Miniprotein binders against F-BAR domain only protein 1 (FCHO1). Designs and how they scored, part 6

Target 1, 248 residues: F-BAR domain only protein 1 (FCHO1), of Homo sapiens (Human) (o14526r1to248)
Amino acid sequence: MSYFGEHFWGEKNHGFEVLYHSVKQGPISTKELADFIRERATIEETYSKAMAKLSKLASNGTPMGTFAPLWEVFRVSSDKLALCHLELTRKLQDLIKDVLRYGEEQLKTHKKCKEEVVSTLDAVQVLSGVSQLLPKSRENYLNRCMDQERLRRESTSQKEMDKAETKTKKAAESLRRSVEKYNSARADFEQKMLDSALRFQAMEETHLRHMKALLGSYAHSVEDTHVQIGQVHEEFKQNIENVSVEML

## First folded at step 4 (miniprotein)

Design f5 (from F9 with R18W R25F R57L E61Y R64L)
Fold by ESMFold2-Fast, scan of step 4:
Structure f5 (fold): chain B 248 residues (1-248), chain A 80 residues (1-80)
Amino acid sequence: as target 1 above (248 residues)
Amino acid sequence: SKTLVIRIEGVSPEQAEWIREIAEFLAQENGWTVTFERHGDTLEIHVTGTSDEDLRLFIDYIILIMEEEGIDYEVEWRES
């Protein structure tokens, strides 16, 4: 049994360790997503501040005379672009809060998962222990049976035969209990390994679904901003066209 | 500002990362500054906040986690 036990442990435990390691990377990836969005928000804020500065330059540098209306068009456009990027900054900051709230909930789920992993590893240890005892119990029983048969052939005393029979019965009882413990430990181990594997897969699937949803929100926020930027640019072109070349 | 140092001993790499994530989340939500130093299985968390009241709330959360995991810890107060 030890041979099958060793191979069974190697295959099942390796898979468990790989899956659990992957699950443990989940919270790290959630934090990394928050960090990425935070850097992206900083880019948008930086752009907004730069455009606001450029708008002030246009206002202060506006030449007197015929070109004043065109500099006003630049100022208005610059201000609206600054606002578009500032609005995206706020949306991304709100999204970071959503990511962190998910992260907090994820940590609670992972804490419970860790407790159940400890339980599964305990079942592994129990099965390992009883797996080592079972072959020893079987060998002892077989040796007692062989000794009893040898004594029968040697025409030994009734007292010695009774002793051999008692030892064989005790070995049989020990083996029976070892088999029962092994069967129970194996059933418990198999159930907990299956439950853990299903939980790990469910956690990974749930994590991927949440990450996709968060990325979807990111994409929609960026898309909305691009649409607004396009509208600002269209207004800019129209405002240029509307500046009259007619002099007073 | 006051700086709190939490020293955690006998922590695995996985436990250290999990604790770090929680501490960073709490610090960000409350506007605190938190830094970490790892020396083998020992993790030091340095947190700088505005008030003793806020820092004690932070301590309570981290201590709860440490106690549930059976992790040894020490807490020190520093002023800076």
Scores: ipSAE 0.000, ipTM 0.106, lowest interface PAE 23.0, mean pLDDT 76

Design f6 (from F9 with R18L I22Y R25L R57W E61L R64F)
Fold by ESMFold2-Fast, scan of step 4:
Structure f6 (fold): chain B 248 residues (1-248), chain A 80 residues (1-80)
Amino acid sequence: as target 1 above (248 residues)
Amino acid sequence: SKTLVIRIEGVSPEQAELIREYAELLAQENGWTVTFERHGDTLEIHVTGTSDEDLRWFIDLIIFIMEEEGIDYEVEWRES
């Protein structure tokens, strides 16, 4: 039993429209994810450029001074940090391309879904129409039966009795056809509504899986960068220790 | 080559930016040329692609976005 199946049955297609509206918001969330990652990439690029500037400042230190080897340690560390953040910027830009490629495929799937939704809405309108005709057909048949009974009691002419009988038989046949149309329209409606509910559920589940996978890629890229930053820091500490304090 | 012009009226600045960014990114990935002109609440998208099939597909995607946002639009073909 699907979650979506329980929310499909509302008057005037309310349940169907609510679920379809939710599905249609999918591409918007994909675009929003791309925007978020783009802003995050800009932060990393800004940091990278700032660190590269610091590296140049360290390079301007006095070459002949006792502190010169420590300026070199700062320069190397700053350059490596700039590269770590630049690499993350590139990874995030590649991820944005993956998000947008998914968005393109999502839009194609949604276009196909929209075409099938039109068929489902047509079935709803057919059922609505037949539902209105069935009571009228029942009323007509009952009226013909009452008229025939009234004429029987009034001892009217055989010609009038024959006409009433013919009208009642035609009304009965019309009612039988209306019932058959209703049953067919109802079956078609129920099947198409179920198919649509299952499709909408599958689309939402697929979208959530794709979004989770993309977020996973984001997390791994950030994690890898943090590991690299940690390595740069350890190297920085070792390079400080390696500066000689021996005097001539 | 063919150029398509899509005119959108009553669009908010946020909606215009959303459409612009998405169209530019799709154009970059597929090698299409897209330009935008904004006149108050009206946004015009001019798109030139390599093939009629690519241009039709591009239009369908942009139309889908506009319909999801409930935006009114007009499409015009211009040959160049």
Scores: ipSAE 0.000, ipTM 0.157, lowest interface PAE 19.9, mean pLDDT 74

Design f7 (from F9 with R18F E21L R25W E61R R64E E68L)
Fold by ESMFold2-Fast, scan of step 4:
Structure f7 (fold): chain B 248 residues (1-248), chain A 80 residues (1-80)
Amino acid sequence: as target 1 above (248 residues)
Amino acid sequence: SKTLVIRIEGVSPEQAEFIRLIAEWLAQENGWTVTFERHGDTLEIHVTGTSDEDLRRFIDRIIEIMELEGIDYEVEWRES
């Protein structure tokens, strides 16, 4: 093999390995996203339960005093905040189901990808094998050529020159077959490497697009909850103002 | 040094590649310099050797291979 061939194939195989490694990380990142959202949902559920407990403290406030109407305002506000965070918990749990559903479809795509990778790696092995045989065939041919040239210089018998010529011709035929095998293996290798690279790129782009959409859903759920919390707070302020200070 | 140009006409891509590989290996083993130009189905081999004997040996080997493959050829001489 030429230096260019060796260097070129090494680069192609390294690129393939890098891209395939990146693709294989896809399902792992999908699982990690589900795990993150699950922990985030637990935080919201914990907050909701704590607010519900705090609301009971307001409910146990002095019901027969001047401050009783304000304890009611605190109770209502606390209950509504608990509900906002509980609803976010439910939305995040639904999002986890969407993430896991995507993960299932992703695994099916990856199974097909793995089958194609095996075919590509087989082509690499074939090319490697032929590449190792080609130098030996070349060396044999060159040795036959050198032997025949030496015999010409020595003015050897015609019979010996004919034998050397026949050996050189047979070595040339063997070398030709080795070159044809190499060209065939190289063409197959190049096509499969290109096909694999394009597929890996498409899979990574599709994965990133799906992950961005899932994160978008997460962001919208959180934002919607923040809006609701703001509305609860505005209602809380209005309810305070509406408590009468007139005693009759 | 002297440069020889070998013109080969009517070659398939596979034949051209085979001839190129043989010429490269012969040049490498004998310390010759060889370059190639392809124009459609015509292949030109430019070989530079240290002596007339070296160039003649190269020609003889390439001719033997071309005859084995049934390839038509023309040899042009150019000194450099």
Scores: ipSAE 0.000, ipTM 0.147, lowest interface PAE 22.4, mean pLDDT 77

Design f8 (from F9 with R18E R25E E29L R57F D60L R64W)
Fold by ESMFold2-Fast, scan of step 4:
Formats: C-alpha cells, structure tokens, sequence
Structure f8 (fold): chain B 248 residues (1-248), chain A 80 residues (1-80)
C-alpha cells in the first residue's frame, strides 16, 4: 500500500512538471511571433522603398517622348503599389505592438503562477515528510501495546502497569496527530495540485486563443493588402487601355 | 525618452556576468545604451535611447533568459 502510494505520487509530480514546462514555453512563443512579424514587416518596407525608387525611374523617363503618357501610367501604378506595401508595414508594426503588450501581460501572469508553483512544491515536501513519519508513529504505538500486554501477562506491579498505560496513551496521541497531519497535508497537496493543473490548462488555452487572434489579425492584414494590390493592377490595365493613340 | 530598468535579485556573480554580456550584445546590435549597477545580490539594468517598441522587445529577450534560469526580477519604467 505504501509502495502504491509512493509510485502514485511520483506520477502526479511528473504530470505537474510536464504541464508547468509547457506553460513556461508560452512567453517564448510570443517572442518568436513578434520576431517573425518584425522580419515580415522589414520585407514589406524594403519592397515599398524599392518600388518608390522604381517609380522615380518612370518619372524621369522621356519627358518629351511619344511614350510619356504610358510612363505616367507606370508611375501612378508603381506609387500605389508602394503605398499598399507601406500600409501593410504599418499594420504589421501595430500588430507587433499588440504582441508585445500581450507579452507584458503574460509575464505578469507567469510571475503569479511561479509563486503558486512554489506553494505547490512546498505542499509536496510537507506531504512527503509526513508520509515518512506516519509508519514510524504507527510502529511505536504497536510496540507500546505489545509491551503493555507482555507486562500484563507477567503480573507486573501496578506502578509499572500505570507507566506502560501512560506510554501507550502518549503513543496513541502521537499517532492520532500524525494521522491528522497526514490527512491535512494530503488534502492541501491534492487541492494545490488540482488548482495548479486547472491554472496551467487555463493559461495554455488563453495563450492559444491570444496567439490565434494575433495570427488572425496578421492573416487579415495580408489578405486586405492582396485585395488592394489586385485593385491597383486592374486600374493599371484600364489606364493603359484608356491612353488614346492620338494622345500618344 | 523613457528608460527601462530591470532589477534582478538573488543572482550569483556568474549569472550577473552572463546577463550583462547578453544585454550588452543586444544593445550593440540595436543601437541602445545600457548600463549596469550591482549591489550585492541585486543587478540593475538600465536601457535608454530607443523607442517604446524596441524597449518592450528588449524586455522579452532578457526576461525569457531570466525565466529559463529561474531568476527573480522586477521591471520598471522611468522618465529619462
């Protein structure tokens, strides 16, 4: 029974460690998301700046040539495309701010979690200590009972019988206190383990919801930009078609 | 125009030196100014000369390291 109890508690402690380790990875993933979005924003900014330079090339092209109206169409389209990517850069920069604000809030929650983990580990240590003492207290009580029974059979003096009775009673009180301490420590341990497990689950679920929402914002910003780019290119095609041969 | 102050308690000389090296490397890469004050087991990291967004990024980088090492910390914003 003792063997089963020791094995059982070991498995519960392992589960606690696994869940806590998973929770601790949360802030790391938040940082990694911020890093990813930052690199993605840099790509968009670089593209925007390059397109703006390309637009200037079109602007400097052949001021007095018959092709001038078409260079203007290129210039307008290139400027609008550069703006689309610049707007995405700004949206991604705003999203980074949201990720970092979430990260700060997450760190506060993790600090509180760490304090509660210490409390749970203390409960584990107390239960371990009391569990170790309980069998010894029980053995002492049984030994006192056997000694009292031996003295009774030997027709011992009343004074010796009174001493044995007192020792047995004291051992019984000690055993009762050990049982009470064990029951109290076990209840505290079980409650704190349950509270920790529920907290870890809630933290992981909350983190996943936040990460999904942030990724959703990222996807929406990218999708919106792609729609705008499509519109810019449709306008480009129409503007080409609208240039008259007589105006060229 | 804000200064970020990170206060770390209960650190060994070895841990303090490692944190210092990492913070200095990050500051150099990003053009930040970082200074350190040590008082016994307490290390204070002061970061200046960057935007709020960059300073928040610095927080995530350094706090992640402290969480991995199980180091106690406090974060404070001061007007520069």
Amino acid sequence: as target 1 above (248 residues)
Amino acid sequence: SKTLVIRIEGVSPEQAEEIREIAEELAQLNGWTVTFERHGDTLEIHVTGTSDEDLRFFILEIIWIMEEEGIDYEVEWRES
Scores: ipSAE 0.000, ipTM 0.180, lowest interface PAE 20.8, mean pLDDT 76

Design l2 (from UL2 with D59L Y62A L72F)
Fold by ESMFold2-Fast, scan of step 4:
Structure l2 (fold): chain B 248 residues (1-248), chain A 101 residues (1-101)
Amino acid sequence: as target 1 above (248 residues)
Amino acid sequence: SPERIDELQKIIEELQRLIDELRRILEQADEGDPRTLWEALRQVADLEQLIIEAAERLLEAAKQTGNPEAIFEAVEAIMRALEALYEAIRAVSDLRQRLEG
């Protein structure tokens, strides 16, 4: 095996089944992420609607009261807060579309994996077929050698010796071809197994990177919303301070 | 259909039993006993053929379902079989070299 084959097939390789199981779990985790974000978006939408309703209560405050300017401050702040959470809801809905689009790409990649498994299975069938023929070719060659040696010890005709020599040479050539076919079939099978292992590892790594990127987008959207909420709160405090306490 | 899914499950179970038996024989091979080693090599060769046949039947049965989840499970089982065959081929080569060397 090459250096790379030895590296990936060493103690760090947990087996094809484990690698493929992880790859198979990829689409499941993608769907679970979409479901989680969908529930999170519902929380934000619910908060936004509740804040909008609360803003209407502030808007219905008595205009003739001395508290009227402060009700306006509450209304403005409540409306802005509702909008912050509504914007996050929309951002999360867009992120769900990105997650689902990625899920579609994963299914196409899995279809290619199935085709590669078929190819690898074909390769092992070829190896198995050649493997069955190799012992028979070896036994035939040994028997021809023994026959030729026996005839050499006995007083036999030159024609019989020539025939035995020809049979031995043909058996040797057959054995050589069988060994070459076996070595070729084994190399092909081993290479396909290595290629599959490397592909499954690459798919798992790509999936983890993709999921990290999607979570990063989620985190960024939430953080941006928190920053905006902080700004709304700071404006709220300043607007309270700016309301005049003195009568005229 | 439920009958088709049951068929797949039976082949997967058969394949797993063959893999487990293959690994058991390889693990228990005694390099110090030539008779035991030769019998083990024969049993391994037989199991390799049975595993390949079972994997082929599983692949064909899975194609007939059209069910993505059943196909994924079948492919996973076939990959386990291929891994076991790969391990066996390497182990047999090493054991035969020691026996004949």
Scores: ipSAE 0.106, ipTM 0.582, lowest interface PAE 4.9, mean pLDDT 79

Design l4 (from UL2 with W38L E48M Y86F)
Fold by ESMFold2-Fast, scan of step 4:
Structure l4 (fold): chain B 248 residues (1-248), chain A 101 residues (1-101)
Amino acid sequence: as target 1 above (248 residues)
Amino acid sequence: SPERIDELQKIIEELQRLIDELRRILEQADEGDPRTLLEALRQVADLMQLIIEAAERLDEAYKQTGNPEAILEAVEAIMRALEALFEAIRAVSDLRQRLEG
């Protein structure tokens, strides 16, 4: 049995309650991922705004000094760094939208699964109903057997004996039908419970695959932005070297 | 006839063996892990069906035997089968409750 199959068949206070809560944990983790990315985006936005303010400080440097060209290099570089972090903020905000869209799809899938689980509950009710009918069929058959045996001992008329035999045979057929109904209801119950366990296992595996893909997108966005930041720094170094010291 | 008495005795022995197996599974299920309860419930249902079929064959067989002792023994065996089936029905309700939680 799978992990979910074992939990589905658990002791008292397990079963569908554990299954339902496991299904609910999926959307919770999706929301938590969105919250984490949102906080990370806020950090990037804060850095961007701070760097833009720092660029203004460079712009207010002494404009008619020998150092003026280097203040321009600081200003340009600071503006470009602010832009890189702002771009990452936007990428993370877009990723949050993807996470939330997946969350909406996940809720719709869970609603459909809940409706299908009703079919399993119906099977449980049928099994319960048939289980309650079996004792009545048994009691009837037992009483007919006892009556038939009593009549046989008392040397009753052939007509009464034939009537008792017919009643006993009819009661036996009723009991057999009740057991057949129980076996059919039990098989249906077992199949639907196993189907439910496999379905929830598949949902958890699909959720993990989606979460992994979203984390991959997060990693790619961060890595791409870090490459761009490195390019801005390389440009900064080259711009410093290009400031002329010659006065002729 | 001696042949009919032998046939009757074999069915009684088969029925008793099935009843013993049913009670063994029910006793073990009470002490078992939740994981084994589904399998126990399936085995119980299968044995209940076999017990009913054996009891019906026994009922038909003893009607062909003119021996009063054999008839009484057969009826008592059928009664024991019915009692075991009743106990199994009650136990199945409990096993189902344990599977559901």
Scores: ipSAE 0.000, ipTM 0.190, lowest interface PAE 15.9, mean pLDDT 74

Design l5 (from UL2 with A55L Y62E L72E M79W)
Fold by ESMFold2-Fast, scan of step 4:
Order: structure tokens, then sequence, then C-alpha cells
Structure l5 (fold): chain B 248 residues (1-248), chain A 101 residues (1-101)
């Protein structure tokens, strides 16, 4: 284990953990975007309601008098501004639905990702354990072989020779098992680590593309509303100019 | 010292208990109940942690224990626990696949 911690595998595992941490922030940022748009929509709705109240004040103005046509111009303009902001509110609410739908799809992908991360971390632990046990199994086997050879040279009793042979065979079986499991654990670890790293990169890139697209939709909705507001103001100025001072 | 052998032996006994409990949970798995998957995942995590602790205790015991038979027994027990953990991880993965589709 110290080999992996001090060298290449420790560095690889750190990179893996950094990428996974970044991936886990994805759903949080999606929720934060939805919350931001929701607050922005509330601002637009509040403005719309306030403008509608101003329109009512213009409608309740003096019905008799030379100024009456200008109150009508204020009413029409105020109603149109209220509508512009109400339409933006609706567009933002629709966008929130799109963000939340993406969030649900993202959670499904993250659930699958978590399973694969657990599998990868389990492979790391298995490899670490086997790596630690393999040298010990090798040392034990070598010690049993040396003991058996020593007993042969000393012309020890048959019972002691049989005992040493049994211990050596048991140690050989343990060593063979350890080598087999090490090779399997190493191959599994390498494959899962590579697959996880590539998946994390793909998930981060996909998330960034989705977030950019959602922000693009937000920007276009706001831009469309600004254009419409500009048109309402132009119409307001023209309507003022069209009120005749030559009326009896 | 004898105390370190006793500590290692207790960890080995707990490893065997967790392995048996995990196997029971997996054998009783209800394909329609996600709680079985949650219980299995918790047991896998507990087993992983205990194996790490066992490896640390094994290293410490080797430095201070004059009983090579106890060390050999501990190595074999930890080895069996690692094998059981790997089998359990595969079984949990299979169970998840069945529950999801």
Amino acid sequence: as target 1 above (248 residues)
Amino acid sequence: SPERIDELQKIIEELQRLIDELRRILEQADEGDPRTLWEALRQVADLEQLIIEALERLDEAEKQTGNPEAIEEAVEAIWRALEALYEAIRAVSDLRQRLEG
C-alpha cells in the first residue's frame, strides 16, 4: 500500500477524487440556477402587478376635461408594460421547468455514477489489501522452503520432515492464491480507474454545455422583452404627439 | 504482545460476522425492495472499513508478536474477508442492475 500511496497510484487517486468532487457539484449548480431564475421571475411579476395598479389610477382619472386623452395614453402604455413583464415572468417560469427537468435527468445519471465510483473505490481497497498480503505470503513460503532444506541436511526424523513438507505445501497454495488474486485485482483496478476518469470528464463537459444552453435561453428571453419594452415606449411618444390641440 | 493478538482476533471474528450478515441480506434480497440494496451497501462499507483496520492491526502485531502461527491465521482470515468483499461487491452490482431494469 505504501508503494501506491508514495508513488504513481497515490497521484492517480488524488486526480480521481478531484474530478469526482467537481462532478458532485453539478446537481447543486443546477438547483442554484433554478433558484436564481425563480427569484428573477418574482421581480418581473412584482413589476407587472405594480404597473397594472398605475394603469388603474390613470383609468380613474378625471373623465371630464381637456387632459382626458392623455390619461388614456398613460393607461394604454402602462397596460402594455405590465404585459411585457408578465410575459417575461411566464417565459422564466417555463425555463425553470426546463432546468428542473434537466436536474431530474442529471440525478439519474449521478445515481449510476455513484455506483461506479463505489465499485472503483472497492477495487482500490482490494488491490491495496492484496498488495500488502502478497509479500507476506512470499516471505512465509520462502521461510518454509528454507526450514525444509535445513531439516533435510540435519537428517531429522520422518515425522518432522512430513510436518515441514505439509507447511511448505500450505504456504505454496496460499502464495499461488495471492498471486492470482493480485493479478485479477490489478486488472480490475486499472480498468475501473480509467473508465471512471473518462466518465467524470464527459459528465463535466456535458453539464457545462447544458448550463450554457440554459443561460442562453435566459439571455434571449430577457433580450426579447427589452426589445418589446422599447417598442412600447416609441408607441407612447407617438400617441402623445397624435393628441390634437385643435379639438373643440 | 498477547494484547495485540487478542485485538487482531476480535477484528477477525467481527469480519466473519459482517460477512455472514451481508451474505444473509443478499440471499434474502427482495428484487422489488430498494431497502435491501441500501442494507447491502451499508454492510459493504462496514466490511471495507474493518478490513482496513485489520490490515493496520496486522502490521502492528507483526512488529511486536513472537507468535508466527497467530500472524499466519490472521493473514488467511483477512484474505478470506477480501475475497468475500469482492464477491459481495459483484452481487450488489447484480442486484442493482435487476432493480433498475
Scores: ipSAE 0.000, ipTM 0.165, lowest interface PAE 18.6, mean pLDDT 74

Design l6 (from UL2 with D59E K63E L72Y V75I)
Fold by ESMFold2-Fast, scan of step 4:
Structure l6 (fold): chain B 248 residues (1-248), chain A 101 residues (1-101)
Amino acid sequence: as target 1 above (248 residues)
Amino acid sequence: SPERIDELQKIIEELQRLIDELRRILEQADEGDPRTLWEALRQVADLEQLIIEAAERLEEAYEQTGNPEAIYEAIEAIMRALEALYEAIRAVSDLRQRLEG
């Protein structure tokens, strides 16, 4: 009966493929993170350039107008905001380099993983082969045992009894060899599947930890920029207040 | 020398014990826990191995002792174990299908 082997392999192969597919998605998510940060850096660079242009507009204000000191306040504030966003752009560019460096190391790890996966798949193939032998050996042995037991209860010739005994012994030996091969192949398969599952789990956990650390760096850089922007805004308000309206 | 009847009795008792243990594992199997299916598969393999060892010892004992009644009883026990093994293999396969479906 091949029923056991067929149902056993169906579930095992599906589980293995699901786990391996998840692991293979790792490098894709790393590239997607780099792409996202690259687009975010472009937004910051665009803001920086726009603020620098706005600062130049403020610098072109008339030097003799009542508003000349306020134009200077706008210029200083615009320059400082441009610098804040330019600094974030540079931090994000450095983070992209970190993401790409991690991606390179991830690819090396995945190459080693692929080689080990081949070993696991070889074990699956071996077990599949030997599992086809076992049901036939079991059935033959069972039939020989039943025949021998039947003949022992019946009044039959000694010659026929001897033949039945010989056939049962040969069937038992064949079944023993089939079970031995199956158990050996199954043990190797189970160990390699367990090792692969644990390795895939470790790779996914390591990837998640690295991605979280990279996102933490992203969040920290953004938070630093927000703090700096808040400081620039506070200076802007203070500089406005410091412009005297007192007439001589 | 030791009576091979003692060896056959021990084989019969071990086969029955392992059959009972396998049934217990299957009854306690949690459909949501794949580890119980692995445990059942391991016990199925253990039962397969013990049945083969029992058959080898039975033939050896018969050649040495010639006690037909004890031999007949041991053959019956081995056949019952094989039937239980086939039943257990089917039960484990059914549990796997339910988890996979």
Scores: ipSAE 0.000, ipTM 0.172, lowest interface PAE 19.8, mean pLDDT 72

Design p1 (from B0 with Q6M Q9L R10E D13Y R16I E20S D23R R59I E66A D73W)
Fold by ESMFold2-Fast, scan of step 4:
Structure p1 (fold): chain B 248 residues (1-248), chain A 80 residues (1-80)
Amino acid sequence: as target 1 above (248 residues)
Amino acid sequence: SPERIMDLLELIYELIRILSQAREGDPRTLDEALEQVRDLLQLIREAAERTGNPEAIEIALEALQAAIRAVRWLRQRLEG
């Protein structure tokens, strides 16, 4: 059985409150993920700008000297690295949009959840009210039975016996109706509490799956960038090798 | 089951009637009343267990306790 299912049946209404509080934390974690990715994108953008600046230094290095071809190799490599990190910045910005879009849908689901929680709490109130009426109805019925017994012992008139019997029958019918109302309220309460627990469980599982998918997208974007950086490095080594040592 | 709760209530109603009649001290029916009470107590226990409803079980337990007190009174009367 699920973690949420196990805690739902705990202390009087306490399990429900704990599960609902957990669900409310979902949108907070979605916002925190967006904030994390935003800071990560800023790091990549900062790196890109710094590499572009470094490329300018290579461009200014002894352009007509014997070392000029190697400065060109540094410039090309630095520019390509700046572009790799700028592309990662763009991908992360797109991912932030995906996270925020999910956050908006999550808020809509949360609003519907709140409405259902109110319905469940209403069922708790109804059950509480009916539960208070049942002991009173039971006591009234028992008192009418005792009164009827007393009248039999006292050899009272047939008219008084008939009156007592009628009162007892009416009290019995009231008790019967109270038990029916209690059974109905209990069934409604149990069904709504179970539905709420299963819904909270499903919401948390769906949230975890969505968060894992978003992190997967983050990981793939970073991995693609690492592959591109590796290719830039291989080109850099090849370009160094291709520079002629011949002086004329 | 609503039907099971209704069955339990009918048994409780019958128990109260029999106990009230037995207290009148009719020598013709006292032994029969005690036998009927014993049989009803067993049926009430079984019915209460089958409901699975906590409040219905509480009502049945209260009725059983009242019946036990009444049976104790009847036994004391027979002995003395």
Scores: ipSAE 0.000, ipTM 0.116, lowest interface PAE 20.9, mean pLDDT 72

Design p2 (from B0 with Q6W Q9L D13A R16E E20I R59S E66Y D73M)
Fold by ESMFold2-Fast, scan of step 4:
Structure p2 (fold): chain B 248 residues (1-248), chain A 80 residues (1-80)
Amino acid sequence: as target 1 above (248 residues)
Amino acid sequence: SPERIWDLLRLIAELERILIQADEGDPRTLDEALEQVRDLLQLIREAAERTGNPEAIESALEALQYAIRAVRMLRQRLEG
């Protein structure tokens, strides 16, 4: 997404830090999803246990009487509802395992990310150091050139002129090496910063896709359970109609 | 000529100063910085040619390549 690029090159020039902070929030959201599903599973388990208790109440209905067949219909329906919610509890527990497995994979990716961030920060330090040394090397060379030109104008001895020329040549070579180091450090810095920005964007997009897939699994499990509950309700209605008035 | 090498180094120093300030500065000044960089790129090329020193020309070309990349980044920020 272009938003990541804008933050990387943005107004405060702290895009790297902003993007990295965003990436670090990923594992937190994964943990929060696991916690949410765990609480949802507890609700389903509680419902299942309550329905099982309700089924026992139907079973304790008068066993000898004209109404006994209808108590059996209630018992069967209550037991099946308890099983539907228990099945959803198990599906959600399996989904929690999938979320935690993804979380473990995410931690490994984030460990590699931290190592690469250290490498990028090292490049920043190298560039900072070289950047500070380059002006000093340039100033030294300029001063040597000025000294050499002054001596030329002042009719100095050949020995002093040769000495000044040697100092200027050494300063020029030192400056050339400093420029090469700066150019190399700048190129490395720019490349690592760009690589980091693209990697952070890819990590966020991948995380969002994984989270959406996990939510899709959650939705599918709930939907499947709703279909089963609907079937239990249809069976309940049919079982009521099948009880003969003569038997009642 | 030491004098011509001096002129080249002065221009390279000015370019570096402008690029550093633009990287750290307010986006409002990017357009002015970009214009100054364009002018300096031409002056650096001309100064390098006048030097007649292959090493100085090579150094100037490296500085130009760095500046072109920096200008591209500044332009992207201004247009983005």
Scores: ipSAE 0.000, ipTM 0.138, lowest interface PAE 20.1, mean pLDDT 73

Design p3 (from B0 with Q6F R10E D13F R17L R59L E62D E66A D73F)
Fold by ESMFold2-Fast, scan of step 4:
Structure p3 (fold): chain B 248 residues (1-248), chain A 80 residues (1-80)
Amino acid sequence: as target 1 above (248 residues)
Amino acid sequence: SPERIFDLQELIFELRLILEQADEGDPRTLDEALEQVRDLLQLIREAAERTGNPEAIELALDALQAAIRAVRFLRQRLEG
């Protein structure tokens, strides 16, 4: 391998590996988001179930006591609060389905990406191979030229001159083929590396956009629930005020 | 339970993720990936049994069949 080839390959392979590694982390982050939302949904469902149990305490209050209408107010409010959290649980479960659907589509895109990465790595190997051949072919050609020039100066036999000329022409043709193979391999390598870099960038940007949208949906669902909880509390205060203290 | 259906889908996604990563494989890490796949297949079967939902069970069976096929191809490709 030439000095240029060694340094070029080291730097380009490292950059390619880093970018591809980042791309491969995409589906992992999608799975992690689903895990996070799942645990968050479990918190909401646990709260809902606990509130439903608490509501039963209000329902078991003394039916014939002066405080009975207020137990009903507690029961209604507790049931509505439990429902708010249960509805958030369902919204988060639906969001998990959206995350997983995106994950499945992401994996299909990644499979196509792997095929192109294999093609790019094949181009890297081809270029490496022809890069090894080029210096050897050049050295052989130069040696044949030197031998031919030496024989010319020494006034050697025509047979030896013809033999040297033939060897030089064959070496020249070999070098020409090596240069053509190198130029073709390099062009293919450069194009595929550029295509891979642009594809990796597009995949990362698309992933970030999708993740932001999914987080936006999460935020919206939580905000809606907070609004509903506020409404439940306002109704609770109003229902307390509406309990009559006038006795017949 | 709705939670059980999501657990199953999450396990199936994890399975697919591991299989995709294994396909890029260093032969040295293939055995580890195959062991993780085996554990996930067991968890998926257990989750499917508990769900009682025929659609979820069918989804799980399709995923298991795809995983078995993928594992077979990976093993054949890397062992020779």
Scores: ipSAE 0.000, ipTM 0.437, lowest interface PAE 10.3, mean pLDDT 78

